# Designs tried in a protein design chat: VHH binders against q924l1r178to360. Part 24

Target 1, 183 residues: q924l1r178to360
Amino acid sequence: DFLDVYHGLRRRSHSEVITHLRRASTFVSHEKLRRQLTDLCTKVQSGTHPAAQDVLALRDCFSTYPLGFSQLQASQMRALSQAMLLTPYLPPPLLRQRLKSHTTVIHQLDRALAKLGIGQLTAQEVKSACYLRGLNSTHIADDRCRAWLGEWLHISCSLKEPELSLLLHNVVLLSTNYLETRR
Short names: E, the ipSAE of ESMFold2; O, the ipSAE of OpenDDE; V2, 0.75 times the mean of E and O plus 0.25 times the DockQ between their complexes.

## First folded at step 19 (VHH; framework vhh_nb_b201)

Design i5 (at its last look DockQ between E and O 0.61; V2 from the best seeds 0.00; counts 0 for: pae E 6.2 > 2, grease 28.1 > 24.2, SAP .84 > .668)
Fold by OpenDDE, look of step 19:
Structure i5 (fold): chain B 183 residues (1-183), chain A 122 residues (1-122)
Amino acid sequence: as target 1 above (183 residues)
Amino acid sequence: QVQLQESGGGLVQAGGSLRLSCAASGFTFSDYLMAWYRQAPGKEREFVAMITSGGRTYYADSVKGRFTISRDNAKNTVYLQMNSLKPEDTAVYYCAKLYQFTGDRWTYFDYWGQGTQVTVSS
């Protein structure tokens, strides 16, 4: 299955993305946010699916330093590109631009989908939407896909434009442990 | 391979109308949600309208009541009827879809056409 192969490719970057987040936490000046980011990383690394509220609680550290779009390091952007099945072999300015553009497009679509209602989508559309956003929805039941998409849309629609780096990272945060068994 | 080709753009006076078309190929058109985006000079690309495979539509507030998105699955084409055009509608208009669920391409959402220029004069 090609979709599984491609998911395997983007999943290889997940650990690296989380590692970068953990490193970035050391630069977060606000103690509470630093702890929350560290805890989120720990949860994800331990195989726990994070709650939407835990993700959204970190929006401030993704709006400016250290994890805002303009602050992302090249290595993180490459890993995130891979997580989004985008080529990582671009100069950092181009990586940043493409990631920002891509995330913005998704975010706008999310707003539309949220207003329209997930119930108006076919099972195939839901799966495609989930896959686009990082979930290997290929073998996941429709109701679970819809639930996941609901969580994604909740997070996405709660974010403002300056915070979209969080949405970018959410392709990893929300997809790493969802209904997956770690061996 | 996925291909999207926009057409129908042009110069029109304020209050005028245009009908954009997007010819799609390389995927099962009828299975996918389609959308229109636009990008004005010096601005970021913005969502305009979407239509599901089932024909459900949603519009950005800025175009609601003026624009109509539709699709013809037999022709693998999505349309954007633009009425009561305003100078603010001046932009390059792009057709888009969700990622095709086949996994035969490396990239997710880089399936944009070249776009079609819409210019609305005062």
Scores: ipSAE 0.739, ipTM 0.878, lowest interface PAE 0.7, mean pLDDT 91
Fold by ESMFold2, look of step 19:
Structure i5 (fold): chain B 183 residues (1-183), chain A 122 residues (1-122)
Amino acid sequence: as target 1 above (183 residues)
Amino acid sequence: QVQLQESGGGLVQAGGSLRLSCAASGFTFSDYLMAWYRQAPGKEREFVAMITSGGRTYYADSVKGRFTISRDNAKNTVYLQMNSLKPEDTAVYYCAKLYQFTGDRWTYFDYWGQGTQVTVSS
């Protein structure tokens, strides 16, 4: 299946993103926050699907230093672009701006979707929404996709504009192991 | 494959009306949520309105009560009726659909139309 090949490409980029997150944890001076980031990386690398609260606990790491948009390294931005199925072949300033713009657009749509309610979406609309946000939703049952989208919207709607680098990384954090748990 | 073409923009006096259209092709239009965004000079794109495949709508607070989004699934077209226009509504208006990836090309602006200019004079 041609689509399954692209799902494999997306998954490989997930490992690179998690590696960058673990590296960044060494620059987090607050001990509790550093442990929370390291523990989350370990959970995801070991095949565990994280809880929304585990992700949200990290928002301060993604506001400015060390994982805010302006702090992301070129290699991390390329991996994140690949996870979003966006071209990684741009100069770093353009890559950064595109990731910020894309994440901002999704965040605005997320607020609208949360107010409308996921129940107002058809199965195809739900699968497309999940796919845009990083989940390889093609072979996932409708009720599972709706549950995942609900988790995504909970996280997204809890975040403010300065924290949107976390929403971008959530593409990887929330999607990597979803099929390996029974949610 | 997916194409979105906006039209209907122009110059209008404050208090006037315009209707924007977005013709869609390359996908099963009736199955998808459609949205309008806008971008004013020096600003980032902002959400304006959305309509689900079933016709349920949501509006940004800045346009609620003045703008109406609608769709004609037989014509593969989404509309934005804009009434009581204000100078702050001046922007390029974009129709939007979900991004799709193909293995043969990466593109930078895959899920936006080309935009249509709306200019509201005082």
Scores: ipSAE 0.047, ipTM 0.504, lowest interface PAE 6.2, mean pLDDT 83
ESMFold2 (binder alone), look of step 19: mean pLDDT 83; pTM 0.838

## First folded at step 20 (VHH; framework vhh_nb_b201)

Design j1 (at its last look DockQ between E and O 0.69; V2 from the best seeds 0.00; counts 0 for: pae E 6.7 > 2, SAP .738 > .668)
Fold by OpenDDE, look of step 20:
Structure j1 (fold): chain B 183 residues (1-183), chain A 122 residues (1-122)
Amino acid sequence: as target 1 above (183 residues)
Amino acid sequence: QVQLQESGGGLVQAGGSLRLSCAASGFTFSDYLMAWYRQAPGKEREFVAMITSGGRTYYADSVKGRFTISRDNAKNTVYLQMNSLKPEDTAVYYCAKLYTFEGDRLEYFQHWGQGTQVTVSS
């Protein structure tokens, strides 16, 4: 259906997003963080679904240089825009602003959802929430969607405003290799 | 296409009340969460309240106890009853469709209306 088609479109950008992350890792001065970022990229590229703790461990890389919102390269922002089904055909300043606004809104919703509880959502609401956040939830069982959303919310609610670039990238990191998305 | 249109804003004195409405169209309204956001001059847009399809509600701490979000699925409308208004509530209020993608179109996260101005004087 149309959701699968659109997911196909955003999935085309996943490898590019990861490639940019790997490239960015070379600019990370802290050796441990550089290694962790490289390892995460390797895991994702190898088909492994990353653990939430491994994602969160990289929060400092996404706060300032090289992967903070203000530091993102135009090509990365275009790829990330595509990953979120947003038009990539905007000047870099507008791409940055839109991505930041979009991510901020999601983050605010995540905090609300975490407080409300996923259990208060219908299956359709859960699927929609997952899809918005990068998962092709169309053909995934409800319990798996809820589990995925739980992981997303855990990561999201752990992040501070300066770290939201990580949440932006998480639309790729957490959705690329989720097992139930493979048909 | 998804359309949201806010109304009900205006000028009110501190301690007063307003009731905002948001008329929705272009999607199965009853299946989706709805929310209110607001943006004050020079400030970032902030979450105000949300209501699930099942009628469960959640409020930002700044408005809890004063604001009430509700919905009428028969009218495809979400409401925000604002009581005990304060000057700090002054903002443009936006209605938002939460969790997207219905039909056969790509929405690009265009999930709020043009907003309605709320001004609370001292």
Scores: ipSAE 0.811, ipTM 0.906, lowest interface PAE 0.6, mean pLDDT 91
Fold by ESMFold2, look of step 20:
Structure j1 (fold): chain B 183 residues (1-183), chain A 122 residues (1-122)
Amino acid sequence: as target 1 above (183 residues)
Amino acid sequence: QVQLQESGGGLVQAGGSLRLSCAASGFTFSDYLMAWYRQAPGKEREFVAMITSGGRTYYADSVKGRFTISRDNAKNTVYLQMNSLKPEDTAVYYCAKLYTFEGDRLEYFQHWGQGTQVTVSS
């Protein structure tokens, strides 16, 4: 159906985003961070769902150079826009502004959701929250969506405003390999 | 097709009150979380309050105890009662909803109303 087409577009954008992250790793001068970024990219490309600590270890790479909002290249921003189901057909300055604005809005809502508690949300509210954050949640069971959203909120609420480029990329990192029944 | 229409803003003295309304259409209002955000000139939009489909509420620390969000599912309307207003509350206030899958339409959380201006004078 129409949503299945959107799910396919989102999935295709995932590989582009990971490719850009791997290229960016060559500009990370600190050896440990470079290895952690490369390892995370390899995990995701091989079908592994990352742990929250694997993602959070990279926060410094996403604060300024090389993966801060101001450092993202046009092709990176187009792929990220597609992952968020936003049009990629804007000039780069407008892409950057919109991605930053949407990520900021999500981050603020995440703090509110964490304080409210996921248990206060209906199944439909949970699936919608997951979908906004990059998970193709339509056909994923409610308990799996709640588990995923909990992982997302843990990561999101650990990040400060300068680190939000990592939250933007988490749309891909946390969603690419998530399965309905995890093993 | 989602439409959100805010109203009830205006100019008010510090310490005063305003009640904002947001009329919603184009989605199954009663099934979704609704939120209020605000944006002062030159600043990013910031979260103000939210209310779940079941009526549970949460507030930003800056407005807690002064603002009350509520909803009327029969009228597809969300409200923000704003008491003890401060000059720092001056902003355009926006209504927002979560992403929807109703029918053959695809809507994003980023659906915003036109906004309503609230100006608080000393």
Scores: ipSAE 0.031, ipTM 0.485, lowest interface PAE 6.7, mean pLDDT 84
ESMFold2 (binder alone), look of step 20: mean pLDDT 83; pTM 0.845

Design j2 (at its last look DockQ between E and O 0.70; V2 from the best seeds 0.00; counts 0 for: pae E 4.7 > 2)
Fold by ESMFold2, look of step 20:
Structure j2 (fold): chain B 183 residues (1-183), chain A 122 residues (1-122)
Amino acid sequence: as target 1 above (183 residues)
Amino acid sequence: QVQLQESGGGLVQAGGSLRLSCAASGFTFSDYLMAWYRQAPGKEREFVAMITSGGRTYYADSVKGRFTISRDNAKNTVYLQMNSLKPEDTAVYYCAKLYTFEGDRLTYFQHWGQGTQVTVSS
């Protein structure tokens, strides 16, 4: 199954992305925001699925310094590219441009999907939408995929264009610890 | 390999019409939502319209009422009928497969055509 192989590759990048996020917390001067970022990283590393409000609380960190698109380090962009199943083998300026473009395209589609309603999608469309956004949906029940996509759309539609680095990182934050049923 | 190829672009006067097509291959076309995006010089790509596998449609506000997306699953083709064209519709138009599922080769999550140029003169 090509999807299972590719999802395995993306999971290997998850710990690197969380490591970069935890390191970035040392550059956040606002104590409450620094603690929220560190706590979220700890939750995800310990196996906890984060709540949407925990993710959205971090939006200011991701609009400019230290985690806005223009501030991401090359190694972080490579890990994020792998998590998105995009080749990491480009010069850093091209990685940055592509990550921004890809995330913007998804964000626009998310607004359309939220307006349309998840109930209008077939089970295959839902599973594919989840997989595109970082979830290994192949082995997850359809009702769980719809619940996850609802969480994703809630976060996505709450974000403005300058905050989209958070949506990119949400590929990892929201997918790492979601339920999987082993066959 | 997923392949998308747009056609039907060209130069048209404001108020005119064009019909774009996108021929698709390399995946089970009828199972997927398809979309049109466009990109003007110096701008990011922007959403134009989408159509679900079940035929439900959604449009960007800037084109609503003027553009119609449709699909022919027997021909693996998605269409964009563009009426009442305006100079701000000038762009390269791309069809897109933005969902991925089992059976697709995953060199990239998003699959795009090569684009077709639409130029609307005032």
Scores: ipSAE 0.241, ipTM 0.657, lowest interface PAE 4.7, mean pLDDT 85
Fold by OpenDDE, look of step 20:
Structure j2 (fold): chain B 183 residues (1-183), chain A 122 residues (1-122)
Amino acid sequence: as target 1 above (183 residues)
Amino acid sequence: QVQLQESGGGLVQAGGSLRLSCAASGFTFSDYLMAWYRQAPGKEREFVAMITSGGRTYYADSVKGRFTISRDNAKNTVYLQMNSLKPEDTAVYYCAKLYTFEGDRLTYFQHWGQGTQVTVSS
């Protein structure tokens, strides 16, 4: 299945993305946030699917320093690009611009989807929506896809424009350990 | 490959109307949600409207009541009827869709058309 091949490609970057997050945690001055970011990374690396509230708790880390869009390192942006099935072979300014633009478009669509309701989507639309957002939804049951999309939309719609770097990272955070994604 | 081509833009006076079209090809059009976005000079691209495969619609607050999104699956086309146009509606309008799975290929959401310019004068 070609979708599994594509997912394999983007999954290769997941470990690197988390590693960068762990490294970035060392630059977080607020002790509580530093611990929370470290704990989240540990959970994800240990195979645990993170709770939405744990992800959202870190929004301030992703607003400016150290993980805001303007603060992301080139290597992290390359890994995130790969996680989004985008070419990583661009100069850092273009990577940043593309990631920001892509994430913004998704975020705006998320707001619309949340208002419309997931129940208004077909199973195929749901799978496509999940896949776009990092989940290998190809072989996941519809109800689980809808649940996952619900979690994504909850996080997405809770975020403000300056926090969208978190949404970008969420393509890895929310998809790495979700049930049936390791097949 | 997937292609999206917008048309129907132009210059119109405030209060006027335009009808945009987006011709789609390269995927099973009837199975997927379509959306319109727009980008004004110096501004970020913004969501305008969406329509699901089932015909459910949603609009940005700024265009609600004035714009109507529709689709013709037989023609693989999505439309945006714009009434009561305002100068602030001036932008390049783009057609978009979610990721789609067709055959042995993946179609990315970033398949934007060239866009169509809409200019509303005072």
Scores: ipSAE 0.841, ipTM 0.918, lowest interface PAE 0.6, mean pLDDT 92
ESMFold2 (binder alone), look of step 20: mean pLDDT 83; pTM 0.842

Design j3 (at its last look DockQ between E and O 0.74; V2 from the best seeds 0.00; counts 0 for: pae E 6.4 > 2, SAP .694 > .668)
Fold by ESMFold2, look of step 20:
Structure j3 (fold): chain B 183 residues (1-183), chain A 122 residues (1-122)
Amino acid sequence: as target 1 above (183 residues)
Amino acid sequence: QVQLQESGGGLVQAGGSLRLSCAASGFTFSDYLMAWYRQAPGKEREFVAMITSGGRTYYADSVKGRFTISRDNAKNTVYLQMNSLKPEDTAVYYCAKLYEFEGDRLTYYDYWGQGTQVTVSS
């Protein structure tokens, strides 16, 4: 039941992060990217699990303005922290540093995991890896966790360090609908 | 409560060797993926090596062939054997546990030990 509390906190933060992404889309000057970001937010809010290519298409929005690490607003960073199960109760500069450091660590680990191969992990290692990356994996079957982690690694290993704000947001984008499908 | 205590750092001449240890407690050590990171002053924390619960390893390119990560599940300890050390390896080395959420403790992800200083002189 302790994990159920964490799952609830994480899910509430998912909604807040998607709301912030939708709001930020109005500041994306390139109309194709703005529509793609808006459509992705609508898709996730409506219960659809996004394709990796739809996430990766948005990388430019997350490397600089408006959704790069340096451009994230305090409320965005608090919601993202909570989705990562990191404390949101810090001054904004410290929130930013911790989110960037944590995401950088995950990205480096993802490159190592991709080279190792998911098949080398036990079922518990896979569930732990998924949980660290935002999935409430405790009651998800091993084969689904491995598929999810594969999608995650595909996205992560396609990104460069300046684009890691997208990897941070992927904690929410890839996790929100994986447990349940919305009609 | 998770506790990670690094030891074994020190001053070494280039080409020398050191063995770092990380004593772990407060979690079921054998179930978790363990890693070493390092941080030089003014630089970002850098991944060094990783070992799975099953003993498979991965290394950063900068240390591959020179460093060996290992674990002893009976002693709840992860090791980093560092050979052919270079001045560029000078950093504080941190042991990391890569998953934790325990019952009544809201301890978020950041689990690093205090670190152990490695200084490699030319």
Scores: ipSAE 0.023, ipTM 0.407, lowest interface PAE 6.4, mean pLDDT 84
Fold by OpenDDE, look of step 20:
Structure j3 (fold): chain B 183 residues (1-183), chain A 122 residues (1-122)
Amino acid sequence: as target 1 above (183 residues)
Amino acid sequence: QVQLQESGGGLVQAGGSLRLSCAASGFTFSDYLMAWYRQAPGKEREFVAMITSGGRTYYADSVKGRFTISRDNAKNTVYLQMNSLKPEDTAVYYCAKLYEFEGDRLTYYDYWGQGTQVTVSS
């Protein structure tokens, strides 16, 4: 299945994205946030699916230095681009712009989807929505896809525009260890 | 590969109407939600409307009651009927497929067409 192949390509970047997050944590000035970010990275690296509240708790880390959109390092943006199946072979300013635009578009759609209700989507639409957002939903049951999408929408709709770097990273954070993807 | 081509834009006076079309190819059109976005000069791209495969629609508050999104699966086309146009509706309008990849070849994902310019004069 080509979707599995594509997801394999995405997965190659996951460890790198988390590694960059861990490195970035050392530059977080607020001790509590630094600890929370480090803990989240540890959980994800250990195979734990993070709770939405733990992800959202880090929103301030992703609004400014070091993980705000304007502060992301080139290597991180390349990895994130790969995670989104976007070309990583662009100059950093273009990578940043593309990622920001892509994330913003998804965020706006998320708000619409949340208001419309996931129940208004077909199983295929749900699966596709999940895949777009980083989950290999190809072989995941509909109810689990809907649950995952619900978690994504919860996080997404809780975020403000300056915090959208977190949503971008969430394509890795929320998809790496989802139970159904370990098969 | 996924291709989207918008058309129907132009210059119109306030209170006027336009109908945009987006011709889609390279994927099973009938299986996917389609959306319209727009971007005004110096502004961020913004969501306008979406329509599910089942025909469910949702609109941004700014266009609700004035715009109507529809689709013709037989023609692989999504439409945006814009009535009671306002100068603030001036933007490049984009059609979007915001879902998974299709096909056996990986191309880096681009869910946008080239867009169509809509200009509403006061």
Scores: ipSAE 0.832, ipTM 0.914, lowest interface PAE 0.6, mean pLDDT 91
ESMFold2 (binder alone), look of step 20: mean pLDDT 82; pTM 0.832

Design j4 (at its last look DockQ between E and O 0.04; V2 from the best seeds 0.00; counts 0 for: pae E 6.7 > 2, SAP .746 > .668, placed apart)
Fold by OpenDDE, look of step 20:
Structure j4 (fold): chain B 183 residues (1-183), chain A 122 residues (1-122)
Amino acid sequence: as target 1 above (183 residues)
Amino acid sequence: QVQLQESGGGLVQAGGSLRLSCAASGFTFSDYLMAWYRQAPGKEREFVAMITSGGRTYYADSVKGRFTISRDNAKNTVYLQMNSLKPEDTAVYYCAKLYEFEGDRLTYFDYWGQGTQVTVSS
């Protein structure tokens, strides 16, 4: 299945994305946030699917230094681009702009989808929506896809524009250890 | 590969109307939600409207009551009827879809077309 192949490609970047997050945690000045970010990375690396509240608790880390959009390192942006099946072979300013634009578009669509309701989507639309957002939804049951998308939308719709770097990273955080993807 | 091509833009006076079209190819059009976005000079791209495969619609508050999104699955085309146009509607309008790969060829993500310019004069 080509979708599995493509997912395999973007999944290669997951460990690198988390590694960058762990490194970035050392630059977080606020003790509580630093600990929370480190803990989240540990959970994800250990195979645990993170809770939405744990992801959202880190929103301030992703709004400014070190993980705000304007602060992301080139290597992290390349890894994140790969995680989104976007070419990583661009100069850093273009990578940043593309990632920001892409994330913004998804965020806006998320708000619309939340208002419309997931129940208004077909199973195929749900799978596509999940896949776009990092989940290999190809072989996942509809109800699990809908649950995952609901969780994504909850996180997404809770975020403000300055915090959208978190949503960008969420394509890895929320998809890496989702049980239905372990086959 | 997925291709989206917008058309129908142009210059119109305030209060006028335009009808945009987006021709889609390279995927099973009838299975996917379609959307319109727009980007004004110096502004961020913004959501305008969406229509599900089942015909459910949602609109940004700024265009609600003035714009109508529709689709013709037989023609693989999504439309945006724009009435009561305002100068603030001036932008490049883009057609988009919910993303999914089709086929066995890897391509990087691209879910919108080149856009069509809409200019509303006061």
Scores: ipSAE 0.836, ipTM 0.912, lowest interface PAE 0.5, mean pLDDT 91
Fold by ESMFold2, look of step 20:
Structure j4 (fold): chain B 183 residues (1-183), chain A 122 residues (1-122)
Amino acid sequence: as target 1 above (183 residues)
Amino acid sequence: QVQLQESGGGLVQAGGSLRLSCAASGFTFSDYLMAWYRQAPGKEREFVAMITSGGRTYYADSVKGRFTISRDNAKNTVYLQMNSLKPEDTAVYYCAKLYEFEGDRLTYFDYWGQGTQVTVSS
């Protein structure tokens, strides 16, 4: 097992996913929503950790067109698969099925975790939960991991099943800059 | 510790056949989706065939009708029967353990074997 290799795979996927989100923004007809999506992409690319409100504002883009599960392009699904540590080398229908299945299970786990309370988890369980959700948590302090997971659960539990493509993309949006932020 | 060991590669004339085997250990083999991939020199690794834990199969268009993936859960082995081989099939072939949900449980990480060389000449 070589954790540095897995961390490298995730980091490479982040830029690709954000690039695909920017391209998709050209197909968002609602001007305010298009601006919010491009602004979020710019903030993440510049090293800013997004607020939960910024992510949740985009839910309509991810429920149907252009970023709903059924609308994702093959190259975008490959990048998202890499972020999930899944092989990107499957036919597009299988990529879509695996991404939907993994995201749905994570959403179900999130509802259970919210009922349990993060405080009931050991430090190792918290790091594992963060890792599953896209954060390279190995070298991140327990208190920071718990804060991240709390933010993740806030976003996740606010989403309905048709909006889960946003939760999938949140694997990248919420994790890309968390290690790099110091304030 | 997951281990995947491919065998059965070699040199074959166009139109010929080979059977690849992949011996697996370090996990509950019958619970997992298994796949074959290949990589030609200077090219990206590409999907060849997949078999689910329940035995359903999927194939790349380039190999449909010529290749057959199968598994023997008692022997912890996945096979690739390769018929009507073409020079374009020349590559290193990799066995892969792909993760999928078992019920509502997620198992992590795709794993790759070391590969076996297949060379098809005319």
Scores: ipSAE 0.014, ipTM 0.381, lowest interface PAE 6.7, mean pLDDT 83
ESMFold2 (binder alone), look of step 20: mean pLDDT 83; pTM 0.836

